# VH-VL binders against Rho GTPase-activating protein gacD (gacD), part 7

Target 1, 185 residues: Rho GTPase-activating protein gacD (gacD), of Dictyostelium discoideum (Social amoeba) (q54f80r185to369)
Amino acid sequence: APFSSATLSFINIFKIITALKKTNAIETEGLFRVNGNAESVRSLWLMLNNVQEAIPVDGNSSAHDLAGLLKLYLRESKFPLVPLELFTSPAVPATIDEARVFVEEKLPTENVRVLSYLIEYLEQVSLKSSINKMNPIGLGVCFAPNILRSVNTNPSNPQFQVHMTNIQSHCNFITLLIENRLKIF

## First folded at step 21 (VH-VL; from j1 with light chain S93T)

Design d1
Fold by ESMFold2, last read:
Structure d1 (fold): chain C 185 residues (1-185), chain A 122 residues (1-122), chain B 107 residues (1-107)
Amino acid sequence: as target 1 above (185 residues)
Amino acid sequence: EVQLVESGGGVVQPGRSLRLSCSASGFTFSDYAMSWVRQAPGKGLEWVAYISGSGDETYYPDSVKGRFTISRDNSKNTLFLQMDSLRPEDTGVYFCARDTPYWEGLSYFDYWGQGTPVTVSS
Amino acid sequence: DIQMTQSPSSLSASVGDRVTITCRASQDISDYLTWYQQTPGKAPKLLIYSASRLQSGVPSRFSGSGSGTDYTFTISSLQPEDIATYYCQQYWTYPWTFGQGTKLQIT
């Protein structure tokens, strides 16, 4: 069973991004858009339960597997990195100023720390888009469903249905963070 | 070897219900999102339902929203589509499709079942 | 919704010919595009994903290219078993939409 904790969550994000950097994954075409091998990603996920072990790395197939691992980790956290319930008032931030206020006033401090670290890496990926073909909008599409999640997934919950209608605004929010990281964080 | 087998299609009158099933084998079922895609006679493909690996997220297009319910039983490797308030325009072949691993946040279909026919007519 | 328009709707070619099918999206989809093959009476089969990446086990005569709104699917040397209807699909944003299909026949 994967663990989920604010303290251990940062450690694991750090381990995964460190592994992505060690393999120079940033130069891999389609990083985060191309699926890793699901069985390999699951195996790497199980290794994360041992906080003292480094993640093994090799080859370009390893880059897509590590990319999948990052997404799986964000998806499996018990509490979302950005809970959709925080957008019921105010609405999803659409401007730099709105995003900065959200980060400063609504999102818990540990979530801000993890999000900032993640967005910094995604920004670096987007700066290599001539090689990897991943611009901020494309990364927003890949990451929004894993970053922005409801804490309550019961279909009878009215917030569940409202969240389903806002998918484009969620992608736009992640894009905004990547494009404007230093102004927001 | 990935295998998807649909069942439960048939001929029904408008306003009635059907429940489709899809039996999956050859892969870790719970790691994958699943979808239903339909094809009207002589027409193209239309996505009609998505479910995440654990079943905690579902999506539908407006054409079926509120009438169709996708669900899964991971202990039995089985996907379901409950189709209520059926209309003549729901007529077609319904394919069970393996989507991407649920953590990818993307949706395209790498393995398809053979499909089960549904006809809605009076 | 993103509309996917394929061209042509139907085409005929001879064995050995180079075949090209295009798919135009109503907005930029940044290579979030798949190509499927559907043999008559059968289920669709994934050939290409991520606009240009060949699915495992798919023959190398199939390829995909393009960017932005305009994408191309190519069969470098048509074989008799390639007779099918071909569909593109965008997976950029919900709802996931398909092109109307291109029926490929042998002359």
Scores: ipSAE 0.615, ipTM 0.824, lowest interface PAE 1.4, mean pLDDT 87
Fold by OpenDDE, last read:
Structure d1 (fold): chain C 185 residues (1-185), chain A 122 residues (1-122), chain B 107 residues (1-107)
Amino acid sequence: as target 1 above (185 residues)
Amino acid sequence: EVQLVESGGGVVQPGRSLRLSCSASGFTFSDYAMSWVRQAPGKGLEWVAYISGSGDETYYPDSVKGRFTISRDNSKNTLFLQMDSLRPEDTGVYFCARDTPYWEGLSYFDYWGQGTPVTVSS
Amino acid sequence: DIQMTQSPSSLSASVGDRVTITCRASQDISDYLTWYQQTPGKAPKLLIYSASRLQSGVPSRFSGSGSGTDYTFTISSLQPEDIATYYCQQYWTYPWTFGQGTKLQIT
């Protein structure tokens, strides 16, 4: 299955998060809510293909640009981290048990590993909410559109089209993962 | 410099259609989600349509859902709003607005066009 | 839908005055709030995003604060060119909604 290539497809997520950690981005107010510079983010994204070990960061590195990079990388991945096609219905998990079953039975092991790592970092971000003003709900809003996507963007297939009414459930799912990481993963 | 220029407004009877266009320049068009926001005469602002950078996602409020269609041509840096089954309450100035970069998962508008007027009256 | 209520709906102040406009959301919007300025006959202009972030190129006399459901927009020293209607907007939950606006005039 094409989903089994997640480890290779998302290898740069680890690099980006490492860069975020090195810059102490977690203490940046509005991390992931405040947009990075689009051109800078795009430039960083293009750079990822040339980065062998780590993203170069310095004291002037913008946390918001790296934050944007993480989102963009997720969005532009060959395969979605959480393909909507893996859901048995258009509805995404809404409970801890449903989420647990999903990651245990539906999501490929490689995707689970990457998702778990990402959610762990987001959990850490939320734990610093007194400083960065980002709670799990806010983080869900920022990440859900980039994590949950269809493999096939066929406009003629309404099953996997994202409608406005479904956006909230996607956000809630990510929030659920962040708030209950240890119970789900 | 970011520029947004709307066109296509006019006077139409109820039930008719109009197609608005917005020409964008000064930025990488495809990197940004785009929105339409309207303003009835003497009234406030109302969001009416959203489209993602690639065009694969579109959203509408209930007030225009099923009647309005937002689309874009990234090769021409142009945003469109097809308005069908127009009603008198659709009367107003329609603004093209640059939304956030399509990956940010947010939606607010940092640049606006000057707007194009739409009047629906019998 | 999230309702955004601005106060006051209109006000008049003198040049140099401190002006304060409030926006209350019907629910917690977690700083997903913007402030726009619309000069008569012109398009809206973004002034503040993320509740308190000043948009590039916007004068420092403009500021935003608040949290949860209650937010404040402030002009520290009103200038003649600030005659406009100001709007808050939430982008926390679809559909995105605006306040009804605050019309600011100079006496």
Scores: ipSAE 0.899, ipTM 0.949, lowest interface PAE 0.5, mean pLDDT 93
Fold by ESMFold2, fold request of step 23:
Structure d1 (fold): chain C 185 residues (1-185), chain A 122 residues (1-122), chain B 107 residues (1-107)
Amino acid sequence: as target 1 above (185 residues)
Amino acid sequence: EVQLVESGGGVVQPGRSLRLSCSASGFTFSDYAMSWVRQAPGKGLEWVAYISGSGDETYYPDSVKGRFTISRDNSKNTLFLQMDSLRPEDTGVYFCARDTPYWEGLSYFDYWGQGTPVTVSS
Amino acid sequence: DIQMTQSPSSLSASVGDRVTITCRASQDISDYLTWYQQTPGKAPKLLIYSASRLQSGVPSRFSGSGSGTDYTFTISSLQPEDIATYYCQQYWTYPWTFGQGTKLQIT
């Protein structure tokens, strides 16, 4: 179905987050805000398709490269973690209650599992903001474009138009999830 | 290493159109978001268009929204800006700028072309 | 929209001087800030991103600091080639906005 995370795997998200944890990345200033090396991130992405291998963390991959890998993985999944098409009724959730209803009633169970795990890690990052300088709003800015995507991005479709007039509401939604994880999930 | 070369600027009358091109080399073009930034004579910098690596996301400020269209051809490493319904206030130098890798979800410009001048006058 | 206000608008200094320029955002931008240098007749050049991180190949005399709404750009020892206009830019949220610029002149 167009709203499932058929190409996203919990195993791959777990693998990337495990690598971030092993390198103690949450103590890195600007984690997710500072870019990794684009070629390094792309190389890690290509390696990720081997589910049986751990991601290398022995000084060949910086915290910023692993952070970039997480964002690239979310961006490149064929089906988005949170399809924008689900925001027609209701609109983008703006309150805790609206977000809880969305998670419970609109988002497929497999997507909820992945999203919950990801948001838990982002919450952990934000709790170390005195060291890493990444608060929930900053993480929302970095992650919203990669989490919230349209299922249909084919530019040859004559009715296709990608204008992100809702950028701020998307960032606010991710921020809401990070700040209120236990009340929503 | 990284090179960005703009072309297509010129002098046109108000209400007419221009199409700018930017040829990119020295990096993996499709990994990067791209932007156009303009500078009116004697003035500061103004961002005018953004496009993601695949071209599936575009953003514009209100000053040009509905009149300008950014696009890219990743097979030819080329960025475009279609400028319709041009006004005298669109006069300036237009810079092609390499943005961040498209997966970063951020927007700042680490490499710039030398710019192509656009003059809109009657 | 986030307004970026630079101070001063222009500045004169001698070779070897320490120079500081400030940039104030109309709201907290959480270190999502860049500094650019534009030499007369040339394209802008990225100097600093993430408020304080030096771009590759940029001389170490350039630095950035600050947090929240208030950011500072410093040249520790002014050189003749540093004559330029300097711009800050926020990349916190759409639309991406620049400061009005600070013109640096050498006496």
Scores: ipSAE 0.618, ipTM 0.825, lowest interface PAE 1.3, mean pLDDT 87
Fold by ESMFold2, fold request of step 23:
Structure d1 (fold): chain C 185 residues (1-185), chain A 122 residues (1-122), chain B 107 residues (1-107)
Amino acid sequence: as target 1 above (185 residues)
Amino acid sequence: EVQLVESGGGVVQPGRSLRLSCSASGFTFSDYAMSWVRQAPGKGLEWVAYISGSGDETYYPDSVKGRFTISRDNSKNTLFLQMDSLRPEDTGVYFCARDTPYWEGLSYFDYWGQGTPVTVSS
Amino acid sequence: DIQMTQSPSSLSASVGDRVTITCRASQDISDYLTWYQQTPGKAPKLLIYSASRLQSGVPSRFSGSGSGTDYTFTISSLQPEDIATYYCQQYWTYPWTFGQGTKLQIT
């Protein structure tokens, strides 16, 4: 089916989030805002080609690498978790009701399952903001460009390039999902 | 050792075009977003263009939107800025800047080139 | 656009002094803030990101603090090589904006 997350599987998201939980990453200041080591993140990404292997965890300093891995995994899937092509007249949901309708009626079932699991973790992160300094808006800033993407990524096609006004509405949408998870999902 | 070397600056009349290049070395170029930042004579810094690692996302401030085009050739480790319809207020030093890894979704600049001067004058 | 206002615009201090520069954002930027050093005639150099984290290779006399809209950059003991203009930058939302700069001189 079109816009399927064939390369963005629930099991891989589960592995990455499990590794984040094992490292107690939720208590790391600046989680998802502070960059991991690019070579380490790339190496972890290449390891995900081997679905048999659990992600190694051996220290709290790896939290930023695992955070980067989650963002890279979302970024590099062939089909984005939330394809922009599913918005009519490219309107991004701006209210709880619009987001609920989108999730229930427009986003493919497997994408909803992955998104719901991801947003649940991001909600948990935001509830620890007194420690990690990451509130829902900050998480929206970090995740929107990796979650909301066009299927057509041709760099020379200006129709599908992200514009400044779209950036803010994308961040607001992710923020809305985190803040209102139980009302939307 | 990360190195960024700009070229292509010069003196040009208003309304004309200019293309800047930036040669990158010492890092995996395609893993990083890249930006151009300019500095008018005696003034502060202004971000003017961003491009993701693969080139699939670009961003511009209103001051240059529609006139400037950022692009990259990852096979040659080269960043470009095409500047069309140049105005005197575009005068300044243009820095090639390494942005964050493109998957971070953030933008700040950990390595800068030495800059290439652009003067737009009658 | 988020306006970034630095204070003071310039200052003079002696070697060994503690130097403090502030940066105020026009809205909450949640620690999405960097500090750059630009020596005369040179490109900027990243010193601090995420409001308080030192970039690799930056001397420990440099530090950053603050939250919300108010951020502070500190040099604990000024050295002659620290003569530069210092810029803050927010990376909370597009467009990425810089403070107007603070020129630091040795008295």
Scores: ipSAE 0.646, ipTM 0.830, lowest interface PAE 1.2, mean pLDDT 87

Design d1
Fold by OpenDDE, fold request of step 23:
Structure d1 (fold): chain C 185 residues (1-185), chain A 122 residues (1-122), chain B 107 residues (1-107)
Amino acid sequence: as target 1 above (185 residues)
Amino acid sequence: EVQLVESGGGVVQPGRSLRLSCSASGFTFSDYAMSWVRQAPGKGLEWVAYISGSGDETYYPDSVKGRFTISRDNSKNTLFLQMDSLRPEDTGVYFCARDTPYWEGLSYFDYWGQGTPVTVSS
Amino acid sequence: DIQMTQSPSSLSASVGDRVTITCRASQDISDYLTWYQQTPGKAPKLLIYSASRLQSGVPSRFSGSGSGTDYTFTISSLQPEDIATYYCQQYWTYPWTFGQGTKLQIT
């Protein structure tokens, strides 16, 4: 895994998702589950930083590479989209109401904006699950590790260990957001 | 231990060509993008060229675009810089630098060679 | 192109002093910033990446901070071996550009 990080940017997320939309990626089987070509993803990363408005895509663009770019971008952000430290009290939201409260009271406004936008797209992906085979549960598994991360990644940190033991609850949380987007955001 | 050793530098007249080489060892060469960075005498650092691990992607600044060509032979762990139409302003020490591995998707230089000098003068 | 402006261009300090160098980017580079050390006659050495991450093997007296367009490099306690020119570099967008350098001397 890469060790360097960048700041999370709504604009960059927008660029990536826009590219995914332009390629009709939502109809790609195994989207976000199937890994793209690592070097292609790197090339896209470099491209992402050099384009002002949109990632150039065409009919030959790989949906899996773009999907990989999105996951990579989330994973390598300096500040996690959803810092796990925010779940200290209360625990990871498991109900719609808890998720709503978390989004409204705990998560920074800019993170809410990005998360809402991302979850909206994932909802759209899930609605095509008959084609792409990615339901909200599968998407939760794919994105929870990339969205929910500790600010402090020191393995010796007791809090880090606690978070690592609750991976299922993290996946469930993302799934919950996807399934109930309009009720939570 | 990561090692980068440049060679091929020398003194040439304007308009001539040089080909620099960089021999890499101590890491999986093909996993890493590579770059050339130069330094004019008594001046700062200037990025000159980038090449991806596979060699499929290359980038140049406008100062050398169209004149310089970066390439690599992964079977020989060697990086190249073909410099054509050399100008006096191309004079300097040329460093090969290891970029980040392909899975990181970033570009900074964690290892540098000692450099090879290039002098372009009449 | 993104311009990187370092300050100061040169400075002299005593052993044990705290030294601070600044680097300003012409636009937001989102912490895609490195600091390099170049001792006379040698190749540059990576000290800091991602604005504040210390490269492995680099002494803890070196640190980096900042965000957006403004970044700082700090030596908490200057040592004789720290005589060098220091460069910042952005790798947000190509062409990847360096600051003009800061020449550090010891009084």
Scores: ipSAE 0.005, ipTM 0.564, lowest interface PAE 11.3, mean pLDDT 89
Fold by OpenDDE, fold request of step 23:
Structure d1 (fold): chain C 185 residues (1-185), chain A 122 residues (1-122), chain B 107 residues (1-107)
Amino acid sequence: as target 1 above (185 residues)
Amino acid sequence: EVQLVESGGGVVQPGRSLRLSCSASGFTFSDYAMSWVRQAPGKGLEWVAYISGSGDETYYPDSVKGRFTISRDNSKNTLFLQMDSLRPEDTGVYFCARDTPYWEGLSYFDYWGQGTPVTVSS
Amino acid sequence: DIQMTQSPSSLSASVGDRVTITCRASQDISDYLTWYQQTPGKAPKLLIYSASRLQSGVPSRFSGSGSGTDYTFTISSLQPEDIATYYCQQYWTYPWTFGQGTKLQIT
């Protein structure tokens, strides 16, 4: 990764989502599907790590840039939002009950807080799918790679190696959370 | 300007190995996932390998899984494709393609090299 | 795997004509679709992403539309330099797959 890992915090996620809300990003077609400008996203990321205040939304950054920032922040977190090592098996939860048990018993409290808040926003995004063309499945595709990751990046440990066949299950898990937020959190 | 330059193509016999390289310039290499896409003579495009920005994730279609290995050296802005157990059906032009920024979680190719030809024949 | 079916496989049109190519996915791909142009002997070039977004630097005569399983690529006014094979590609699910291609010639 080109940037140093940052500490995943509720405050930073809150700042980003607040910026997204202020710009009415939720009504932007292809939100999270359409890439932001990479340079702009990097600049925002650097700013986020150094600024205690809210992200400026004075028109310099598009909704897609902010969307990219949210993804990048999740990706560059020192501790993944949902570490794969916390699963009892390589398989991620596939049912509401499994997801609920995972959130209640395995995921750290702070991670649950952040995940719940993030999923709530994604749920809101999906509710505007008639405008932004982003349904829960599409959002799962966009976010699963950044939410579900292994803490251990050692290629010699195949236990938590992400295979192509597992990508779909990761996406489905995020979709499951979005579609059943109130039943799981 | 984004530039991708492939090398390492050639003529080999079935069962042999070949290693392709792709030199990247004009962008922050480590910020982008990379892919290899091939094209058999007179045929369409086929994705053959994906690697994340850091190299920690690699994906392959069933057609090359277990035989091809994608890797990268970010310090040298170079992408690699190790091709083992080559078959005649692997014959074609192999393109190095820039994927999306590694954080986007999506894969399409906004820049392509000119390709390097690979011929597998007895 | 998701199958991408392009239509037609080939077509010939005159300069200035409106050209339309279709791509049908075997399942709903929710606008996770790109269109590429490949001129003879050259590398593919990205024209459209996210089904309808024009890549930077691409002429405005190119456009994409559609939703669900059915997508359309359009050249509003065909130019001589547009002689190429065009491909659609889905990035909705792994493995990523391309259409068979549409070979476009000018009469």
Scores: ipSAE 0.899, ipTM 0.947, lowest interface PAE 0.5, mean pLDDT 93

